# VHH binders against p53848r504to814: the designs that were tried, part 10

Target 1, 311 residues: p53848r504to814
Amino acid sequence: TYIMAIFNATPDSFSDGGEHFADIESQLNDIIKLCKDALYLHESVIIDVGGCSTRPNSIQASEEEEIRRSIPLIKAIRESTELPQDKVILSIDTYRSNVAKEAIKVGVDIINDISGGLFDSNMFAVIAENPEICYILSHTRGDISTMNRLAHYENFALGDSIQQEFVHNTDIQQLDDLKDKTVLIRNVGQEIGERYIKAIDNGVKRWQILIDPGLGFAKTWKQNLQIIRHIPILKNYSFTMNSNNSQVYVNLRNMPVLLGPSRKKFIGHITKDVDAKQRDFATGAVVASCIGFGSDMVRVHDVKNCSKSIK

## First folded at step 20 (VHH)

Design z06
Fold by ESMFold2 at other seeds, look of step 20:
Formats: C-alpha cells, structure tokens, sequence
Structure z06 (fold): chain B 311 residues (1-311), chain A 119 residues (1-119)
C-alpha cells in the first residue's frame, strides 16, 4: 500500500524583495522531514501539495494565488539534492487545468483532481497531452459550495440508462442479495465510470488513471464508512448502459484505488473529539481499515502515526 | 445508421449443423471487427466468436472446434457455421459490431435469431 502525505502550501515569512523565498526554504525543510519519517518505514512516499483548499464550503484561492503557493514549492522539491528523488513522488492537489499545466512544467508526477474533471473541462486534455502523468479521477457531485447537499444516493441517477451490473469474482446472485446495502458504492462506481469514459474519449490513457471514491465529497460520515467497507465491490465493478443506438460496457476492474479519510469532520463524528491532534490517532485506525478492505493508496495528514497502520 | 440483420436460425436436432448469417449496412464493413454473441433467458450475452477486420478469429471455450466464424467483405456479411450442436447451444444469437476502447466497449447489436437444439 502507498502512502500519500498531505502538504498544504501556506505563505509565511516576509522580507523586502524576496517575500516568498524564506517560506519556500522553510516548507522544503518540512518536506524533507516528512519524507524522512515516511521513508523510515516505506520504500517510497507521495507528497500531495495543495495551494487551494478543497474542503466542502471552503473559500477558494484564486488561480493566480494557487500557482504562487504551490508551483515554486514543487520546483524546489524537485531541485533539492537532499531528497532521494527516485523515492519521492510529487502530486499536486488541484482541479484547475492551468495549475496542472504549470505543475507539469516543474516536474510533478501526479495530478490529484477531486472533481474528476467536473470543475474544469480542459483538465482531460492537459492529462492526455502528457502521457507520463498519473491522474487521480475522484468522485464528487456539484461543486465545493453545493456538494454537502447532494449526498442522497437512494435514487440511481443513471438508473434508466443502466442495463446490467457485474462484480467480478463475486457470484451475481450474491450481489442481488446485497443490492439495498450496496447502492451507494455502485452509484459511485457508475458516476466514476461515466467520467472515465470522458477521460478516455479525450485521449487520456487507462494506465494514467487511479480512481478515488471521494470520501467526504458529497458523502456523509456514515456513507464514508460504507464506501470503505465496500472497496472490494468498486475494485471489481463493471456495468453496461444504453447510449443512443448502442450499448456501452465499462470495466473498472484492476484500477488502482486511493482512499483519503478526512482529518476533520469525519473523524470528529467517530471520536467526538474537537482537537485536530486527537483526531490523528483515530485516523490511524481508519487507515488500517482502508488497507484491510483493499485500498492501494491512502492519503493522510499524520504520516508518522499512520505509517505503522500501513505496514 | 449501423444495421445488422441476422438470419439462419431455427430448430435442429442434437448433433446437427446450422449456419447463421449477418448482413451489415450503414458502415464500412471491411474496417470493423465483428462478433457473434448468444444469450439465454436470465443470463448475460456471452461471446461465441469474433473476427477482426484482418480475419483473425477467437472463440468461446464451449464452442471451440465446433463453430467457425468467417466473413465475406464483398457481401458485407459475417457467418457462423455451427456443427455438432448440443442442447446447451440453445439461445438467441446476436451479431455485433464491436468498438474497443481502453477499458470500455461499444456494441452495436442486431435483433437476434433463435437457435433451438432439441429432439
């Protein structure tokens, strides 16, 4: 299982004529320590740099500010002689295609897009033009300001177009017996499948794509638990749908899966804790569950405390 | 508009033979892979055989050695020769044009022809 460590780029330190240079050096030192801690127990580490919050209802930094916060840091990480560059994989957490373009120019490896292309229709073209770039295709509904109101999965949004569903290596009778209990993960799979089709049709290659069911994006905390339990269904999911005068079969089997438990509200409901550091211990328990159900990658805030759960 | 019309189905005794035909129109037939699928009630459609535009063939395990797919690009027709028929071969047989993408497929189906193998 791979560990993806969250790093939120923030402005700090001021000086005349070099306002952000001291911030970059401090952030790079924090990254070096983070990598050291992670590589003590793991063969490699993925650093997920974000310059704009993607939390539901958060205020969005401008594209210009997101670039200023994130791109110089990515460049500094790639240029550092103090990091084992063959063991440090860089990801940028962005839903903006222009930010992705700039990150690619300075050596990012992964574009982590929580919207799965929903927020910026040019994103897939950027990924398609760069075949060596990995793309995380994530699930949400609506936008940052509306997604919390869209967590109603009782009705199949694609139900009229869906003809058949399959879970590979599982008896189809067993799936039918569980239908009411699995409606959530199957709806997520269908919506990911639609976005997957759009990515492929825009020239993105299957080998570029890693899928993420989007814990905390248009989901309640109870729904997050259901998704974690049902990762085996998503990893083996296929379906057919009607499309004009044709039938389309989509196979999501064998796609790598990322899970990212939220640090804040999700863990808070489970633990009744308010303090962020107390939630780090609870996150370790949730991460162990994600690994146990088959997640290929986990995205975490506290690398040191979570690393032993991943072993 | 892609159009596929199957013919040649019917009732046949075990051990018998049958030849299905599928007339294609509305596209450049010689440029596309074609396939035969079959379906029994309550089950998904299963691949019987496919044939690439260049003539390479592939068969389902249960029909290998008994069925032969072929195509005639001058007549825009794909065929399925079915020999040594068994009751288990009873199904509706569908002709298909198949477009392969990475991790998803687009099927254009005919309306199907019934094959019944019974004493």
Amino acid sequence: as target 1 above (311 residues)
Amino acid sequence: EVKLVESGGGLVQPGGSLRLSCAASGFTFSSYAMAWYRQTPGKQRDLVADITSGGSTKYGDSVKGRFTISRDNTKNTVYLQMNSLKPEDTAVYYCARVETREGYWIFYWGQGTQVTVSS
Scores: ipSAE 0.597, ipTM 0.804, lowest interface PAE 0.8, mean pLDDT 83
Fold by ESMFold2, fold request of step 23:
Structure z06 (fold): chain B 311 residues (1-311), chain A 119 residues (1-119)
Amino acid sequence: as target 1 above (311 residues)
Amino acid sequence: EVKLVESGGGLVQPGGSLRLSCAASGFTFSSYAMAWYRQTPGKQRDLVADITSGGSTKYGDSVKGRFTISRDNTKNTVYLQMNSLKPEDTAVYYCARVETREGYWIFYWGQGTQVTVSS
């Protein structure tokens, strides 16, 4: 199981005379501590740096501001002599292809794109040009401002074009028996599959891709729980769809899966907690459940406490 | 637009032979892999045989040694020679153009031709 630790870059005010180098050093020190704590418990750590909030309805930093917040930090992490560079994997949380391109230049390993390429039509080309880069293809609907309104999932995500569905290692008839209970995860799988096709058609390689069902993006709190319980379905899912006079078969089997349950509002509903710190502790129990259902990677805020809950 | 037209199906006695043909149009036939699949009611289509653009062939285990796939790029036609037919070979046989990608496949199907193996 891999641990992805969240780091939200918070640079100082640019209007205050350019003190961002001092802020970068403070951020770097926080990351060094985070990495050392994680490496005490794990063989490696993935650090996910974000310079633009992807929270629903958040105000989006400009592309230039996102670059200013994130790229110097990534460069500083890669240049640090205080980190075992062979054990520290860097991810950037961005949906913008130009930000991804700049991050790759300074040594990032993973592009974590919550939009699965929906927000920037050039993203897949950037990933395809860099075959050593891992890409997290995440499920959402709409955009940052509209996704809250798009959490209604019906029988077929792609309408009449879906013809057959399979969960490998089970009979197709068993999937039919569960159809009413699995609408959400099957919709997510179909929509991920559609984005997957577009990624491959643009030259992205299958070995570059991890999939993420997108907890909290176009999902209600009850839907987040369903996704976590149904990860085994997603990991073994395939389907056929009609397109013009052709049929397309998409196989998502054995693709690595990322889940990001940390500090989501749905944990407050489970625990009746409204306090963000208390949600961090409850997140550890939810993370253990994600791993138990087969998540290959979990994205968390508090690596040390979540790791102790797992061990 | 891709068009595949099967012919040669029919009723045949056990132990008999049939030759299926698939005439292709609407694409550069020589550039694509072709296949035969078969389907009985209520089941998925099963691979019978495929042939690459370069002529390499592969067969399903139940038909290996009895069926032969071939192609004639000058006639834009793929063939399935079926020998030693058994009742379990009864199915609708479909010609397909198959495109393989990484983790997904595109199939273009013909209309199918019925093969019935019985008295």
Scores: ipSAE 0.603, ipTM 0.816, lowest interface PAE 0.7, mean pLDDT 82
Fold by ESMFold2 at other seeds, last read:
Structure z06 (fold): chain B 311 residues (1-311), chain A 119 residues (1-119)
Amino acid sequence: as target 1 above (311 residues)
Amino acid sequence: EVKLVESGGGLVQPGGSLRLSCAASGFTFSSYAMAWYRQTPGKQRDLVADITSGGSTKYGDSVKGRFTISRDNTKNTVYLQMNSLKPEDTAVYYCARVETREGYWIFYWGQGTQVTVSS
């Protein structure tokens, strides 16, 4: 299982270039320490750099500001002689195609797009033009300001275009024990599948794509737990739908999956009446559960403590 | 616009033969791959055979050596010759125009023809 470590580039106001450079060196030193700690326990580490918050209802940095915060840092990481470059994988957390393009120029390996291409229609073209780049296609609904009002999956019937659904190549209608319990993860799978089709139609290759069901994006805290438990369903899911007088079959089986449970609100709901040591333990247990249910990559804030829970 | 009409199904005894035909219209037939699929109750449709626009063929393991897919581009027709039929070959057989993408497929189906292998 791969560990993806979160690094948020902070906003800063500068009156001259000297303080700007010092901030980059401080951030780079933090990243070097993070990588060395992770590589003590793991054969490689993924660093996910974000210059614009994607938390629900957060104020969005401009594209220019996002570039200013993130691109010089990525370049500095890639140019560092203190890091084993063959063991450090760089990801940028962005939904903007121009930011992705700039990050690719300076040596990023992964574009982590929480919108799955919904927020920027040029994103898939950028990924397709760069076949060496891995793309994380994440599920959400709506936009940053509206997504958490769109978490009523039980009220959204299976799409009228959906004809059949399969888990392990068996029609879900024959699996009474699964069909009522898995409505949420199957709807997430269908919506991922629709965006997957658009990515492929724009020239993105299947081997470039990881899927992410988007914990905390258009989901309640109980829904996040359900998604974690049902990752095996998503990893074995396929379906057919009507499209323009044809039938389309989409096979999501065995696609690599990312989960990002760390510091999401739902952990606070689970742990609000326990002391701080028990809350730290519960966070590690949730990450371990993500791995136990089949996540291929986990996105975390505290790599050192989470790595001990994983082992 | 795309129309596929299967014919030639029916009841046959074990060891017998049938030839299925699929008449195509509404598209440039010679430019597309064609296939036969079959379906038993409760399962996905299984590939029986396909044939590319260039004439290359593939077969499912259970029918290899017994079934032959062919096409006649002058008649816009794809055929499935089924020899040495077994009871396990009993299914609804569907003609399809197939477009393959990475990890998803676009099918244009006929209505299907029943093949029953029984004494």
Scores: ipSAE 0.590, ipTM 0.789, lowest interface PAE 0.8, mean pLDDT 83
Fold by ESMFold2, last read:
Structure z06 (fold): chain B 311 residues (1-311), chain A 119 residues (1-119)
Amino acid sequence: as target 1 above (311 residues)
Amino acid sequence: EVKLVESGGGLVQPGGSLRLSCAASGFTFSSYAMAWYRQTPGKQRDLVADITSGGSTKYGDSVKGRFTISRDNTKNTVYLQMNSLKPEDTAVYYCARVETREGYWIFYWGQGTQVTVSS
């Protein structure tokens, strides 16, 4: 399982919390320490740099500010002689195609897009032009300001257009008890599949794509728990849908999956105001559950504390 | 819009032969791969045979050597010659235009024609 460590280059990052442009050397030192700690325990580490908060209802930095916060840092990480460059994988957390394009120029490996291409119609073209780049296609609904109001998964958004669904190549109609319990993860899978089709149609290759069900993006904390438990469903899911005079079959089996369970509000609901040490342990237990259910990559804030639970 | 109309199905004795036809309209027929699929109740549709625009063919294991797919681009028609029919060949047979992508497929189906092999 790969570990993706969150590094926020925004005002709320855990570096010095202020003038991040002036603090590149401080941020780089923090990243070097993070990488060395992670590589003591793991063969490689992924650093996910964010220059624009994607928390629901957050104020969005301008594209120019996002570039200013993130691109020089990525460049500095890639130019550092203090890091084993073959063991450090760089990701940028952005939904903007121009930010992705600039990050690719300075040596990023992964574009982590919480919108799955929905927020920027040019994103898939950028990924398609760069076949060496990995793209994380994440599920959400609406936009940053509206997504929390769209966490209603009782009915399927694609509705009657869905004709058949399969788990492990078995028609879900033959699995009555599973059918009733899995409406949420199947909604997510169908919507990911629709976005996957758009990515492929725009020239993105299947080998470039990891999928992310988007914990905390248009989901409640209880829905996050269901998604984590049902990762095996998503990893073995395929379906057909009607589209005009045609039927489309989409196969999500064996796609690599990312989970990001390290959300403050989500962990807060699980831990119920226990002290900080017990909260750190509970976070590690949730991360270990993600791995146990089959997540190929986990996105965490505190690699060192979570590593005790992962190993 | 794509339209596929199958014909030639029916009741036939074991060991007999049938020829299925699929008349295509609404697209440039010569540019697309075509296929025959079959379905028994409660099962997903299985590939019987396909044929590329250039004439290359592929067959399901259970029909190799007995069935022949062909196409006539001047008549916009794809055929399935079915010889040495067995009761196991009983199914609804569907003509399809199939487009393969990476990890997803687009099918344009006809309405199907019933083939029943019994005494």
Scores: ipSAE 0.568, ipTM 0.784, lowest interface PAE 0.9, mean pLDDT 85

Design z06
Fold by ESMFold2, look of step 20:
Structure z06 (fold): chain B 311 residues (1-311), chain A 119 residues (1-119)
Amino acid sequence: as target 1 above (311 residues)
Amino acid sequence: EVKLVESGGGLVQPGGSLRLSCAASGFTFSSYAMAWYRQTPGKQRDLVADITSGGSTKYGDSVKGRFTISRDNTKNTVYLQMNSLKPEDTAVYYCARVETREGYWIFYWGQGTQVTVSS
């Protein structure tokens, strides 16, 4: 399992707009320490740099500000002589195609797009033009301001179009018998499949894509737990749907899956009432559960403590 | 509009033979791969055989050596010669134009023709 460490590129709280390079130097030192801690326990580490908050209802930085916060930092990481460059994989957390394009120019390896292409119709073209770049296609609904009002999952717009669903080793009757318990993950799979089709049609290659069911994006905290439990369903999911005068079969089996459980609200519900040792255990148990259900990559804030859980 | 019309199905004894035909219209037939699929009630449609626009063929494991797919681009027709038929071959057989992508497929189906293999 790969570990993806979150790094939020934020302004220096001690300055109204001080030296931009000085802020980058401090951030680079933090990243060097993070990488050394992770590489003590792992053969490689993925650093996910974010210059714009994707929290529901957060105020979005402008594209120019996102570039200013993130691109020089990525360049500095790639130019550092204190990092084993063959062991450090760089990801940028962005839904903007122009930010992705700039990040690719300075040596990023992964575009982590929480919108799955929903927020920027040019994103897939950028990924397709760069076949060595990995793209994380994440599930959400609506936009940053509306997504958490869209967490009601029932028969949705694709329902009339869906002719059949498949989960490897589960017959159709078993899936139908479990339909009330699996509504969420099946809806997520169908919506990811629709975005997947659009990515492929725009020239993105299947080998470029990892999928992410989007913990905390258009989901309640209880729904996040359902997703974690049902990762095996998503990893084995296929379906057919009507498309004009044709039938389309989409196969999501064996696609690599990313989960980002760290600092989501359901962990806060567990950890807020216990001491630090118990919180470390609860956080580690959630990460271990993600791995146990089949997550190929986990996205975390506290690399050191979570790394012990996955060894 | 893509139109595929199957014919040649029916009742046949075990060990017998049938030849299925699929007449195609509404598209440039010679440019597309064609396939035969079969389905029993309550199950997914399974690939029987496909043939590329260039004539290369592939077969499902259970029919390899017994069935032959072919095409005649001058007649816009794809065929399935079915020899040494077994009761397990009983199904509705569908002609399809299949467009393969990476990880998803687009099917244009015919109406199907019933093949029944029984004493």
Scores: ipSAE 0.611, ipTM 0.805, lowest interface PAE 0.7, mean pLDDT 82
Fold by ESMFold2 at other seeds, last read:
Structure z06 (fold): chain B 311 residues (1-311), chain A 119 residues (1-119)
Amino acid sequence: as target 1 above (311 residues)
Amino acid sequence: EVKLVESGGGLVQPGGSLRLSCAASGFTFSSYAMAWYRQTPGKQRDLVADITSGGSTKYGDSVKGRFTISRDNTKNTVYLQMNSLKPEDTAVYYCARVETREGYWIFYWGQGTQVTVSS
């Protein structure tokens, strides 16, 4: 399992703004410490840099501001002689294709796009032009300001176009207990599959893609827990869509999966009446559960404490 | 409109042979790869064999050495010769025109023909 460590290059990330050089130096030192802590326990670490908050209802930085916050930092990380560059993988948390393009120029390895290409129609083209880049195709609905209103998964958004669904190559209609209990994760799988088709049609390669069901993006806290429990369904999911005289089959089986449970609202719901030590323990337990249900990568804020809970 | 019509299915004893045919119309047959798939109740359709427009073939692991796919571009027909049949070969067999992408596929299916291998 890989650890992806979150680093927010935003004003609310304890940055003491002044001169550009001073802020970058402080951020780089924080990242060096983060990497050392992670590499003490792991053979490699992924650092996910974000210059624009993607939390629901957050105020979005401009594209120019996002670049200004994130690109110099990525460059500084790659130029650092204090990091084992062969063990540090860089990700940028962005839904903007121009930001992704600039990040690629300065040595990023992964584009982490919470929108799965929904927010920027040029994103897939940028990824396709750079076959060495890994792309995290994440599920959401609507946009940053509307997604909270779209967490209704009782009906399938693709409607009548979905004809058959399979788990482990078995038709889900033959799996009565699973069918009624898994509507949420199957909705997510179908919508990811639709974006996946678009990515492939734009030249993105399957080996570039890691999927993310998007905990906290267009999901309630209870839905987040259901998604974590049902990761095995997603990892073994495939489905067909009929279109006129043809049938399209999409196979998500064995796609690598990222989960980001850290600091989501549902952690607050499950830790409400416990002290700080027990809250840290509960957070680690949720992360361990993500791994236990089959997550290939876990995105966390506190790598050191979460890693101890996992090991 | 793409149309595929399978024939040649039936009941056969273990160890026996059958030859399936698939008549194609509504497209330039010689330009497309063709395939045979099979399906048992409650499961996905599984690849049995495919054949490229140029005649290159590929087989599912369970049928290698026993089944042979071929095509006749002058008759717009793809064939599946099934030898040494086993009870586990019992399924509905479908002819398909398949367009392969990476991790997703576009299928044009026939109606299927039943093959039953039983004493």
Scores: ipSAE 0.528, ipTM 0.770, lowest interface PAE 1.0, mean pLDDT 85

